# Ledger of designs, part 22: VH-VL binders against Alsin (ALS2)

Target 1, 196 residues: Alsin (ALS2), of Homo sapiens (Human) (q96q42r690to885)
Amino acid sequence: GYIASLHELATTERRFYSKLSDIKSQILRPLLSLENLGTTTTVQLLQEVASRFSKLCYLIGQHGASLSSFLHGVKEARSLVILKHSSLFLDSYTEYCTSITNFLVMGGFQLLAKPAIDFLNKNQELLQDLSEVNDENTQLMEILNTLFFLPIRRLHNYAKVLLKLATCFEVASPEYQKLQDSSSCYECLALHLGRK
Key: E = the ipSAE of ESMFold2; O = the ipSAE of OpenDDE; V2 = 0.75 times the mean of E and O plus 0.25 times the DockQ between their complexes.

## First folded at step 9 (VH-VL; framework fv_diridavumab)

Design j6 (from i4 with light chain G99Y; at its last look DockQ between E and O 0.77; V2 from the best seeds 0.72)
Fold by ESMFold2, look of step 9:
Structure j6 (fold): chain C 196 residues (1-196), chain A 119 residues (1-119), chain B 111 residues (1-111)
Amino acid sequence: as target 1 above (196 residues)
Amino acid sequence: EVQLVESGAEVKKPGSSVKVSCKASGGTFRDYAISWVRQAPGQGPEWMGGIIPIFGTAKYAPKFQGRVTITADDFAGTVYMELSSLRSEDTAMYYCARESYWGDYFDYWGKGTTVTVSS
Amino acid sequence: QSVLTQPPSVSAAPGQKVTISCSGSSSNIGENYVSWYQQLPGTAPKLLIYDNKRRPSGIPDRFSGSKSGTSATLGITGLQTGDEANYYCGTWDSSLSAYYVFGGGTKLTVL
């Protein structure tokens, strides 16, 4: 039901936040602290990725905290932040995915300086765990690509959970229409970004 | 270009309250953590607290807990700070500052607004 | 009293080098990243160093930062008269509830 779907959203948001937080703290911050990462252009593109990733990480963490508070309060669907402020979430995902796509098109992680590549190789087991790649033969660069495209899967999950919430209301109701429209927006974006 | 703008200077009597506002010019900051930092003459800065407008829950430094209230208009993105039971030691420059998502430091600062408490 | 301790002043001639220390505890500098802010007379603080040692765009490499244990250091080489300012370290303190703390400041005199 409605409450169960809200708990699903809250639980999965906290898990997603934990993964992004680990990627930021254990991979991105140490990586960007290295003395020589590569050319000026490569460093600028990576810094843009890190900036947009950090924005997502913080927004999602705060969203998870707000959902916990929401579950102990009024629980009105109109008050859900991913619904009320959906354009900010959608824009943040789009900006992030654009940044990682631009970085990868220009050569991506392969163009980083040797100290950066050595850091990533040293942490390959952690990267594999965080990326949820099951195949032990997967190469480092594919692990990295999988890891940094995980947010597209989250958009699809938002669409599914919003649709589950919508089915708890009458089809003619304003609540159903708002939730269904929002679910469609997240699904459309997920499909669009998945093709890039 | 995004700039943070505090409301105008205030002169207040002891025991009263003051409410100052902060908003961005040339952009939005509704999904950023916005903090209030004060600086008394000849002293270092003091973090008072902060809020993310779209989430609406404020955090406060222990020193100011109970006397300061930070709120926001989540669509306009305006952040407010109200300090009650004013004393002469509250005379200071009050800044709003935007926290970076990356490292929890303040990368944008307003020009500040003066609050003077005198009888 | 300041949670983070800095010397109240330092001075040196143009072209020289200075260092400014910032001493804290395990719950702040020990566990968290340190930032440095420059405050020129009559202006708001400006970010100078973040993540212990990194410079934002537009900050020249003669400004440097480091951290060891519960202490942090700001280094300034090739001093210019325009560097005359107050310098503050800052970090989060995690002892009970997260709150931001600044050092008491160091006045740099260039002459």
Scores: ipSAE 0.582, ipTM 0.821, lowest interface PAE 1.8, mean pLDDT 88
Fold by OpenDDE, look of step 9:
Order: C-alpha cells, then sequence, then structure tokens
Structure j6 (fold): chain C 196 residues (1-196), chain A 119 residues (1-119), chain B 111 residues (1-111)
C-alpha cells in the first residue's frame, strides 16, 4: 500500500545516505587532502566530482529525514519533496554525472592511481566494504570507480518506488499523473546516465 | 554572482519581536542551508540556527531554542529569522550565511542587518 | 566564554609570519573540520580556510591552516597591511544537538 511504499522509500533513502556519507567522509575528503594528487587539472576535476557528490549526499540525507517527518504528518503525495522539487533532484544528479564523466574522460582515474596508491592500500578493506566487492583481484581504482557511480543506481529506485506509489491512486487522479510523470523522468535520466 | 540580500536595519523595544529577511540573488539557494549568525559589538560571531528552504526543517542553537523562529518562502527565495522577547543584549549585526554542501563552513555571507534593542 | 578559544590579539611587522591558535574539545575540533574566517573592519566575515587546510579560490597561499587533535592553527606568511583584521575559527559541535561554534576571535595588528 501507499504507506508501506513510503516507508520503503524512507528506509532505503536513509541507508543510501549512510553509505554515501561514509564514502564522502572516509574516502573523498581524505583523498582530497592528499598532497601531490596530480596535475592542477586532475585535482580540479576531482574536486568538482567531490563537490557534486557532497551535494547529492546532502540532499539525499535531508530527503530521508523529510520522509520520516512526512510519515508522521499529513500524507499528501503532492507534498513529497521528491515530487515537488523533482527538477532540483534531477539536476543535481545530472550535474554529478557530468562531473564524473568529465573526470573519467580526462583520464582522471588513471592519473590518480599512482599518487593515491598508498591511501587506497591503507583503506582497502573500507573500499571493499563500501563497494561490496569481495574479489581480491579487483584493482582498488576500479573499486573507487564503482563507488563514484553508486548514486546513479538510486535513480532507478526512485522511479520504481514512485511508480509503485502511483498505483495507489486512481488513474484519473492528479496524484497518479504526477507520480507517473516523475517516475518517468527519473527512469529516463537513469537510462541516459547509465549509458555513459 | 551569488549574493545574499538582507532587510534593513531595525530598532526595537525590549520585549518586542523582530523579523529579518534574507533573499538570494544571482543563484538558487532553495537547496542550500541558510544560517543566521549574529555578532554583538566587539564580540565574535554566534550561530543562531538554519533552514533548508525546500525541506522546511529548521535547526536552532540551544541558546536560542524557543525564542527564535526560522522560516522560508520557497517561491520568493527568501529566508526569515524572527527573534522574540528582545533584550538589550540582542543588539547586534545579524548575518545570513549560506552553508556549503560539505556542511562545515559558510561560503557566502550577507552584508548584515543591524538590530538595536533600546528602551 | 566562546566554545573555541583564540588569543585575543597578535601582532607582527610586514613580511613576518604569524600564527593564530584555536583550541576546542573532542566534540567540536576533535571530530569536525575547522574553518577560518577573516573579517575586515566594517565588513561581513569571509571564508579564508576550510576543511582544516584548504583555501577557497582567491585566497593566496601565504594563508595556511592545520589541525591536530583538538586544536587548529592559522598561519599567515608575508604579512601585509591589508591582513589587519579579526580572524575567527569555526566548526560544528556534536556534543548534544549539533550546532555551529565560533572562536572568540583574534585581532591581528600589522605593526
Amino acid sequence: as target 1 above (196 residues)
Amino acid sequence: EVQLVESGAEVKKPGSSVKVSCKASGGTFRDYAISWVRQAPGQGPEWMGGIIPIFGTAKYAPKFQGRVTITADDFAGTVYMELSSLRSEDTAMYYCARESYWGDYFDYWGKGTTVTVSS
Amino acid sequence: QSVLTQPPSVSAAPGQKVTISCSGSSSNIGENYVSWYQQLPGTAPKLLIYDNKRRPSGIPDRFSGSKSGTSATLGITGLQTGDEANYYCGTWDSSLSAYYVFGGGTKLTVL
């Protein structure tokens, strides 16, 4: 039902936030504090990625909290932040993906490999835990890459949950239409970004 | 360029309330946390609280809890700070400031609004 | 009375180096990143250092920051007359409900 789906969204959003928060605090910020990370361009690109990542982490965290409050108050679907401010969320994801794509295209991961090797080795277990990669043969830079692309996966989940919420309303209702449209937007973005 | 524009100076009597506004220009601040920081003459800054407009949830410093109310108008891109039961010690410059997405610092500040409380 | 403690004043001649200390506790500086703000007379505070040691765009490299344990330090080399200002450290305090705290400020005088 409607309430159950909202609980699912809230729970999964909080879990996702926790993971992103750990990545931000234990991997990205310390990584940025390293000396001699590479060329000025590489460092700037990484900083942009990290900044956009932090923004997403922030929004997701606040969204999770707002959902908890929503569940304790008036439960009007139109007041859901993910719907009401869908464009803002979508833009943030788009900006992040753009930044990571730029970093990737410019060979950022390759250039970061050497200067970050000691850091990555020191944090190998943490990287594996956060990425859920248990293969010891996986290069640490690949694991780091996996972590950077984690936010894109959440877009599919938003689309699914919103669609599920839509099914709780009459097809002719405004709520149904808004939820369905929003779901489609998230799915479209996920597909577009997943191709990169 | 991102700018925070605050409302004009206020002169209030003890026991009254004051409401100061902060409007963002040159960008969108709806998804940023906006904090209020005051500074009494000759003193350092003091954080009062903050709000994220799109979420509408405000947080307050313990010292001001129950006496300060921070609200936001998403459509107007404006954040408000209302301080009640004013005292002479509330005389200060009141700044609105934008919190970074990192959450650890304020990267943009308004020019401040002077609030004077006198009998 | 401030949660973070700074020396009230420091002074040096142009071209010299100065350091400003900021001491706190485990619940603030110990657990969180420290920022520094410069406030010129009659102006709003300006972000000078963030994340303990990082400089925003436009801040010269003669400004530096460091953190160790529950204390932070701001360093200024090649002191200029234009550096005369109040400097404040700041960070979040996580002891109870999280709130942002500032130091009492340090007045830097260029002799």
Scores: ipSAE 0.817, ipTM 0.925, lowest interface PAE 0.7, mean pLDDT 93
ESMFold2 (binder alone), look of step 9: mean pLDDT 90; pTM 0.927

Design j7 (from i4 with heavy chain T57S, light chain N32K; at its last fold request DockQ between E and O 0.84; V2 from the best seeds 0.70)
Fold by OpenDDE, look of step 9:
Structure j7 (fold): chain C 196 residues (1-196), chain A 119 residues (1-119), chain B 111 residues (1-111)
Amino acid sequence: as target 1 above (196 residues)
Amino acid sequence: EVQLVESGAEVKKPGSSVKVSCKASGGTFRDYAISWVRQAPGQGPEWMGGIIPIFGSAKYAPKFQGRVTITADDFAGTVYMELSSLRSEDTAMYYCARESYWGDYFDYWGKGTTVTVSS
Amino acid sequence: QSVLTQPPSVSAAPGQKVTISCSGSSSNIGEKYVSWYQQLPGTAPKLLIYDNKRRPSGIPDRFSGSKSGTSATLGITGLQTGDEANYYCGTWDSSLSAGYVFGGGTKLTVL
């Protein structure tokens, strides 16, 4: 039902926030603090990715909290922040996707491999824990890549959960339409990035 | 260019309340945390509280809890700070500032609104 | 009385180097990133340093930041007359209901 679906959204949002927060605080910010991390262009691209990552982390965290608060009260579905401000969420994900794509296309991961090697080696266990990669033969840059693409997984999850929520409303209702449209947008974004 | 535009100077009597506004221009601030920071003459800045307009949830410094109310019009891109039970010690420059997504610093500041409390 | 402690004033001649210290505790500087703000006379504070040592665009490299333990330091080399201002450190404090705290400020005088 509707309440159950909201609980699922809230729970998964909080878990996702926790993961992103750990990545941001323990990997991205320390990484950006390294000296001689690469060329000016590489560093700028990384900074853009990290900035967009941080924004997503921020919004997701606040969204999770708002959902929890929402569930403690009796409120209308139209007041849900993810619906009321759907464009802001979508834009943030889109911007991140753009930044990570640019970084990838420009060979950012390859260019960071050498200058970040000591940092990655020092934080190998942490990288493996955060990425849940247990294969010792996996290159650390590949693990870092996996972490950067975690938000992409959330796009598919959003699409599914929002679609599930939509089924709780009449097809002719504005809530149904908004949820379905949002779901479609997240799915399209995920598919678009998957082709790159 | 991102700008925070605050309302005009205020002169108030003790015991009254003041409401200051902060409007964003040159960008969208609805998804940013906007904080209020005041600075008494000759003193350092003091954080009062903040709000994220799209979520409507405000947090306050313990010192001002119960006396300050921060609200937002998320569609107008305006944040408000209301301080009640004014006293002479509340005389200060009141700044609105945008909190970075990183959450540890304020990257943009308004020019400030002077609030004077005098009998 | 500020949560973060700064020297009230520092001074040096043009071209010289100055350092401004900021002392806190484990609940603020010890576990959070420190920022520095420059406030010129009659103006609002301006972000000078963030994340302990990073400079925003437009801030010259003669400004530097560092952090060790529960203390942070702002360094200014090649001091210029235009650097005369008040400088404040700031960070979040987990013991104050997640409130932001500033230092008492340091007045830099260029001799």
Scores: ipSAE 0.826, ipTM 0.927, lowest interface PAE 0.7, mean pLDDT 93
Fold by ESMFold2, look of step 9:
Structure j7 (fold): chain C 196 residues (1-196), chain A 119 residues (1-119), chain B 111 residues (1-111)
Amino acid sequence: as target 1 above (196 residues)
Amino acid sequence: EVQLVESGAEVKKPGSSVKVSCKASGGTFRDYAISWVRQAPGQGPEWMGGIIPIFGSAKYAPKFQGRVTITADDFAGTVYMELSSLRSEDTAMYYCARESYWGDYFDYWGKGTTVTVSS
Amino acid sequence: QSVLTQPPSVSAAPGQKVTISCSGSSSNIGEKYVSWYQQLPGTAPKLLIYDNKRRPSGIPDRFSGSKSGTSATLGITGLQTGDEANYYCGTWDSSLSAGYVFGGGTKLTVL
């Protein structure tokens, strides 16, 4: 039902925030504090990734908090922030994916300086745990790729939850149309970004 | 280049209210946390509170809880701060400042606007 | 009386080194990241240091930051007359309901 789907959105958003927050605090923040990260171009691309990742992390954390408040107040679907301001969420995910794609196309983590590579190697077990890959022999660079593309999985979840919410309304209603359109936008973006 | 722009200086009487606005020049920051920070003459800054326009829920410093109201136009991204029951001690420079997503610090500041409370 | 304590003033000649302390507690500096802000005469504050020791783009490496326990320190070497300003430390404080706190400020006089 409607309330159950709202609780699903809230609970999964907080869990996803916790994952992103751990990646930021345990990987990105320490990595970027290192003195020598690599060439100017590589460092600039990595800093853009970190900036866009941090924006996602912040927005998702605030969204999770707002959903808790939403569940205790007026629960009109049209006032859900992820629906009302879907373009901002979609744009934030797109900007992040563009940043990580640009970084990886230019050589990615393998072009970082030795201190940065050493940091990543020392933390390989943590990276594996955070990325939730199930192949124990996965190479570091593949683990990093999986880790930094985790947000794409979340887009599919948004699409599913928005569709569940839509089915609680009549097809002719404004609520249904808005929820269905937004669900379609999140799914289309997830598919587009996943094909990269 | 983006700058935060507060509304113009105001002169108010004791007991009245003032409402100051903040907007980014050359864009909108409706998904950013925008805070209000005041600074009385000869004193350090004081954080008053902040809001993210699209979320609409404001946070307030305990000192200002109950006297300050921070609101936003969630599509325009304009942030407002209203301070009520003004006293002469509220005479200060009022800044809006943008919170960085990276480390929860203020990386951009407006030029500030003066609120003068005089009888 | 600010939650974060700074000396009211420091002074040094051009080319010298100065340090500015910021003393807090376990609920702020002890567990949160410290930032430093420079306020030149007649201007708004500007971010100088974040994450205890990192410099934003455009801040020269003669500005440095450190944190130990519940205290933070801003260091300025190669002092220039243009560094004459008020300097404020800032951080979040978990003992307040989601509150940001600044130090009372330190006026740096060059000469």
Scores: ipSAE 0.606, ipTM 0.822, lowest interface PAE 1.7, mean pLDDT 87
ESMFold2 (binder alone), look of step 9: mean pLDDT 89; pTM 0.924
ESMFold2, fold request of step 14: ipSAE 0.587, 0.583, 0.516; ipTM 0.821, 0.818, 0.795
ESMFold2 (binder alone), fold request of step 14: mean pLDDT 90, 90, 89; pTM 0.926, 0.926, 0.927
OpenDDE, fold request of step 14: ipSAE 0.728, 0.659, 0.672; ipTM 0.900, 0.885, 0.888

Design j8 (from i4 with light chain S57Y; at its last look DockQ between E and O 0.85; V2 from the best seeds 0.00; counts 0 for: pae E 2.1 > 2, grease 20 > 18.9, SAP .501 > .496)
Fold by ESMFold2, look of step 9:
Structure j8 (fold): chain C 196 residues (1-196), chain A 119 residues (1-119), chain B 111 residues (1-111)
Amino acid sequence: as target 1 above (196 residues)
Amino acid sequence: EVQLVESGAEVKKPGSSVKVSCKASGGTFRDYAISWVRQAPGQGPEWMGGIIPIFGTAKYAPKFQGRVTITADDFAGTVYMELSSLRSEDTAMYYCARESYWGDYFDYWGKGTTVTVSS
Amino acid sequence: QSVLTQPPSVSAAPGQKVTISCSGSSSNIGENYVSWYQQLPGTAPKLLIYDNKRRPYGIPDRFSGSKSGTSATLGITGLQTGDEANYYCGTWDSSLSAGYVFGGGTKLTVL
């Protein structure tokens, strides 16, 4: 039912936040604290990735906390922040994916200076765990690509859970229409960004 | 360039309340944490609390819990701070400040607004 | 009063180097990142240093930051008259309900 689907959204949001928080704290912040990361242009692009990643991480963390409070309140579907402010969620994911795409087009992680590459190599086991890559033979750059494109998978999950919530209302209802429309928006964005 | 703008200066009597607002110029901060920080004459800054407009739940420093109320208009992104039961010690400059997405510091500050409490 | 302890004042001549200390605890400086804010006379605080040692755009490299254990340090080289200001450290405190904390401030005088 409706309540069970809300708990699913809350639980999976907290899990996703935990993943993003670990990437930020264990990879991005230590990496950006290193001396001599590379050329000014490369470092600026990486800083933009980190900035947009942090925005997404912050948004997801606060969304997870708000869902926990939401479950103890009125629970009116139109009050869900992911519905009411969907444009901000969609924009945050788009801005992040644009930033990582720009970084990778300009050469990406392989253009970083030796101290940064050494840091990433020393943390390869952690990167593999965080990326959910199971193949022990996967190359570092492939692990990094998988890791930094994990948010595309989350967009598909939003679309799925919003559709589950929609099925708890009659098809003619305004709640069903809003939930279904939002589910379609998240799915469409996921497919668009996945083609990049 | 985006700037935070506080409402105008206020002179209040002890025991009354004051409500000040903060809004962004040149953009919105609806999904940013906006905090209130006060600074009494000759003193260091003091964090009072903050809110993210689209989520609506405020967080307060323990010192101000129960006397301060922080609210927001979630579509306009305007943030309000109301301080009740005013006393002379509340005379200060009140700033709104934006928390960075990085989460550990305030990267934009308003120019501040003075609240003077005197009889 | 202040959770983070700073010396109340420091002074030096133009061209000299100064350091400003900030002492805290394991629940704030020890496990969280430190920022520094500059407050010029009659103005709002301005971010000077974040993530212990990083400078935002427009902050000259003669400003530096570092952190060791539960203490942080702001360094200023090539001191200029325009550096005369109050300087505050700040960080989150991870202990229950503590929130964001600032140091009491250090007044820098350029003689």
Scores: ipSAE 0.553, ipTM 0.810, lowest interface PAE 2.1, mean pLDDT 88
Fold by OpenDDE, look of step 9:
Structure j8 (fold): chain C 196 residues (1-196), chain A 119 residues (1-119), chain B 111 residues (1-111)
Amino acid sequence: as target 1 above (196 residues)
Amino acid sequence: EVQLVESGAEVKKPGSSVKVSCKASGGTFRDYAISWVRQAPGQGPEWMGGIIPIFGTAKYAPKFQGRVTITADDFAGTVYMELSSLRSEDTAMYYCARESYWGDYFDYWGKGTTVTVSS
Amino acid sequence: QSVLTQPPSVSAAPGQKVTISCSGSSSNIGENYVSWYQQLPGTAPKLLIYDNKRRPYGIPDRFSGSKSGTSATLGITGLQTGDEANYYCGTWDSSLSAGYVFGGGTKLTVL
C-alpha cells in the first residue's frame, strides 16, 4: 500500500545516504587532501565531481529525514519533496553525471591512478566494503570508479518506488499523474545517463 | 554572482520581537542551507540556527531555542529569522550565510542587518 | 568564553609570517573540518580556509591552514597591510546538538 511504499522510500533513502556519506567523508575528502594528486586540470575535474557528489549526498540525506517526518504528519502525496521539487533533484543528478562523465572522458581515473595509489592501497578494505566488491583482483581504480557511479543507480529506484506509489491512486487522480510523470522523468534520466 | 540581500536596520524595545529577511539573488538557494549568524559589537560571530527552504526544517542553537524562529518562503526565495523577547544583549549585526554542500563552512554571507535593542 | 579559543591579538611587520592558533575539543575540531574566516573592518566575514587547509578560489597561497588533534592553525606569510583584520576559526560541534561554533577571534595588526 501507500504507507508501505513510503516506508520503503524512506528506508532505502537513508541507507543510500549512509553509503554516500561514508564515501564522501572517508574517500573523497581525504583523496582531495592529497598534495600531489595530479595536474591542475585533473584536480579541478575531481573537485567538481566531489562537489556535485557532496550536493547529492546532502540532498539525499535531507530527503530521507523529510520522509521520516512526512510519515508522522499529513501524508499528501503532492507535498512529497521528491515530487514538489523534482526538478531540483533531477538537475543535481544531471550535474553530477555531467561532472563524472567529464572526468572520465578526460582520463581522470587513469591520471589519478599513480598519485592516489598509496591512498587507495591504504584504504583497500574500505573501498571493497563500500563497493561490495570482494574480488581482490579487481583494480582499486575500478572500485573507485564504481563508487562514483553509485548515485546513478538510485535513479531507477526512485522511478520504481514512485510508480509503485502511483498505483495506490486512481488513474484519473492528480496524484496518480504527478507520481507517474515524476517516475518517468527519473527513469528517462537514468536511461540517458546509463548510456554514457 | 550569488548574493544574499538582507532587510534594513531595526531598532526595537526590550520585550518586543524582530523579523529579519534574507533574499538570495543571482542563483537558487532553495536547496541550500541558510544559517543566521549574529555578531555583537566587539565580539565574535555566533551561530543561531539554519533552514533548508525546500525541506522547511530548521535547526537552532540551544542558546536560542524557543526564542528564535527561522522560516522560508520558497517562492520568494527568502529566509526569515524572528527573534522574540528582545534584550539589550541582542543588539548585534545579524548575518545570513549560505552553508556549503560539504556542510562544514559558510561560503557566502550577507552584508548584515543591524538590530539595536534599547529602551 | 567561546567554545574555540584563539589568541586575542597578533602583530607583525609587513613581509613577515604570522600564525594564529585555534584550540578546541574532541567534539568540535577533533571530529570536524575547520574553516577560517577573515573579517575586514566594517565588512562581513569572508571564507578564507576550508577543510582545514584548502583555499577557496581567489585566496592567495600565502594563506595556509593546518589541523592536528583538537587544534588548528592559520598561517599567513608575506604579510601585507591589507591583511589587517579579525580572523575567526569555525567548525561544527557534535556536543551542542550539531551546532556551529566560532572562535573568539584574533585581531591581526600589521606594524
Scores: ipSAE 0.791, ipTM 0.919, lowest interface PAE 0.7, mean pLDDT 93
ESMFold2 (binder alone), look of step 9: mean pLDDT 90; pTM 0.926

## First folded at step 10 (VH-VL; framework fv_diridavumab)

Design k1 (from j5 with heavy chain G27Y; at its last look DockQ between E and O 0.79; V2 from the best seeds 0.00; counts 0 for: pae E 6.0 > 2)
Fold by OpenDDE, look of step 10:
Structure k1 (fold): chain C 196 residues (1-196), chain A 119 residues (1-119), chain B 111 residues (1-111)
Amino acid sequence: as target 1 above (196 residues)
Amino acid sequence: EVQLVESGAEVKKPGSSVKVSCKASGYTFRDYAISWVRQAPGQGPEWMGGIIPIFGTAKYAPKFQGRVTITADDFAGTVYMELSSLRSEDTAMYYCARESYWEDYFDYWGKGTTVTVSS
Amino acid sequence: QSVLTQPPSVSAAPGQKVTISCSGSSSNIGENYVSWYQQLPGTAPKLLIYDNKRRPSGIPDRFSGSKSGTSATLGITGLQTGDEANYYCGTWDSSLSAGYVFGGGTKLTVL
C-alpha cells in the first residue's frame, strides 16, 4: 500500500545514506588527505568527484530526514520530495556521474600515486563490503568502479517506488500521472548514466 | 560572493520571543543548510540548530528543543530563528552560518545579531 | 563546561610558534573531523582549519592542524600581531543527537 511504500522508501533511504556516508568518511576523505596523491590534474578531478559525491550524500541524508517528517504529516503525494524536487535529484546525480566519468576518462584510479594505491589496497576488504562485491578475486579497480557507481542504483529504486506509489491512485488522477512521469525520468537517467 | 546578512539588534523582556533573520546570497540558497550559533558575552560559540531550506526540515540542539524554531523562506532567500520564553541567559550574539556539504564545518558566517534580554 | 576542552590562554612573542590543544571524546573528535575557527575581537568566527588539517583558501600555511585519537592540535608558526584572537575547535558529536560542539576557546596573546 501507499503508506507501506513510503516507509520502505524512508528505510532504504536511511540505509543508502549510511552507506554513502561511510564511503565518504572512510574512503574519500582519508584518500584526499594523503600527501602526494598524484598529479595536479588527477587530484583536481578526484576532488571534484569527492565534492559531488559529498553533495549527493548530503542531499540523500536530508531527503531521508524529510521522509521521516513526511510520514508524520499529511502525506500528500505531490509534496513528496523526490517528486516535488525531482530536478534537484536528477541534476545532482548527473553532476556526480559527469565528474566520475571525467575522472575515469582521464585515467581514473590508475593514475593515483603509490600512497593512494597503498591506501586503497589496505582497505580492499572495506571497499568490497561497501561496494557489496562478494567475489574475492575481483580486482581493486573493478571494486572501485562498482563503488563509485553505486549511487546510480538508487535512481532505479526511486523509479520503482514511484511506480508503486502510482498504483495506489486512479489512473485518471493527476497523482497517478505525475508519479508515472517522474518515475520515467528517474529510470531514464539511471539507464543513461548506467551506460557509462 | 557568499553573503549572510542578519537582521538588526534586538532588545527583549524576559518571557518574550525574538525572531532573527539571515538573508543568504551569492550561492544556491536552497541547497545549503544554514545553522544558528550563539555566543554569550565572554563565552564560546554554541550551536543551536539548522535547516536545509529546500526540505524545510530543521534539527535542533537538545538544549533548545521546544523553545527554538528555525524556518526558511526560499523566495526571500532567508532563514529565520525564533527563540521563545527568553531569559537573561539568552543574551548573546546570534550568528547564522552556512554548513558545508561535508556536514562538519561552517564555511561562511554572518556578522551576528545582538539579542539583549533584560527586565 | 564545554564538551571540547581547550587551554584558556596561550601567549608567545612575534615570530614564535604556539600550539593550541583540543581534547574531546570518542563520540566527537574520535569519530569526526575537527575544524578550527579564528575569532578576531569584535568579529564573527572565521573558518581556519577543516578536516583536521586542511586550510581553506586564503589561510596561510603558518596555520596547521592535526588530530590523534580524541585530541586535536592547532599550530601557528611565525606568530604575528594580527594572530591575536580567540581560537575555537569544533566538531559534530554523535551523542548529542548529531549536534555540533565547540571548545571553550583559547585566547592567543602576542607579546
Scores: ipSAE 0.306, ipTM 0.777, lowest interface PAE 2.1, mean pLDDT 92
Fold by ESMFold2, look of step 10:
Structure k1 (fold): chain C 196 residues (1-196), chain A 119 residues (1-119), chain B 111 residues (1-111)
Amino acid sequence: as target 1 above (196 residues)
Amino acid sequence: EVQLVESGAEVKKPGSSVKVSCKASGYTFRDYAISWVRQAPGQGPEWMGGIIPIFGTAKYAPKFQGRVTITADDFAGTVYMELSSLRSEDTAMYYCARESYWEDYFDYWGKGTTVTVSS
Amino acid sequence: QSVLTQPPSVSAAPGQKVTISCSGSSSNIGENYVSWYQQLPGTAPKLLIYDNKRRPSGIPDRFSGSKSGTSATLGITGLQTGDEANYYCGTWDSSLSAGYVFGGGTKLTVL
């Protein structure tokens, strides 16, 4: 039902936050702390990825905390932050995915200097664990791609949960229409970003 | 450019309350946390708490828990800090500061405002 | 008596080098990234160093930072009269309910 779907949203948001926080603290920050990362252009693109990733991580963490408070009070669907401030979420996900796409188009992780590549190789088991790649023979670059495109998977999850919430209302209701429209927006963005 | 502007200086009596505002501009207000940091004369800074405007959830340092309330007004682009049950020890410069995406440093600071508590 | 311990003062002549230490514990400096702030007389604090050693745009490379274990160090070379200020380290402390802590400050005098 409605309450169960709200708890699903809150629980999965906290899990996603934990994942992003681990990637930030264990991969991005240490990587960017290395003295020699590569050319100025490559480093600037990676710094933009880290900036947008950190903003997304921060947004998701605060959203998870806000959902806990929401569950203790009035649970009106229109008051859900993911609906009320959907442009913030959609823009933050788009900005992040644009940053990682720009980085990868310009050569990505393969253009980093040897100390950075050595760091990534040394941490390959951690990267595989964080990315949830099951095949132990997956190459480092594939692991990195899977890891940094996890946010697209989250957009699909938003769409699914919003649709579940919609089924708790009459089709003619304003709540159903808003939830269904928002679900469609998140799904469309996920498909658009996944094609790139 | 990013700017944080606190409201004007205040003189208060012990036991009263003060409410200080911080007007933010030059960035997307709802996306960033704002913290309040105070500094008594001749002493180091002291973090009081902070808020992310879009979520309305504030966090407070244990020392100020129960006496401080931090709120935000998205429309006005303004964060407020209210400190109650004022004591002479609360005489200080009060700053608002923007929290970084990294969540562990303050990248922009207001110029500060003085709150003086005397009878 | 701050959670982070800094020397109260340091001094050196123009053109010289100084270092400013910041000592903490495993729950703050040991687990978290350290920042440094400069406060010129009569002004608000200004971010000088973040993520232990990174400089924001506009901070010259004569300012440097490092961290080892539960200690952090700010280095300043080529001292100028304009560097005369108070310097504070800062970091989160995991033993407090997600609380931010500052050092007590170090007054730098350029003679």
Scores: ipSAE 0.076, ipTM 0.657, lowest interface PAE 6.0, mean pLDDT 87
ESMFold2 (binder alone), look of step 10: mean pLDDT 91; pTM 0.931

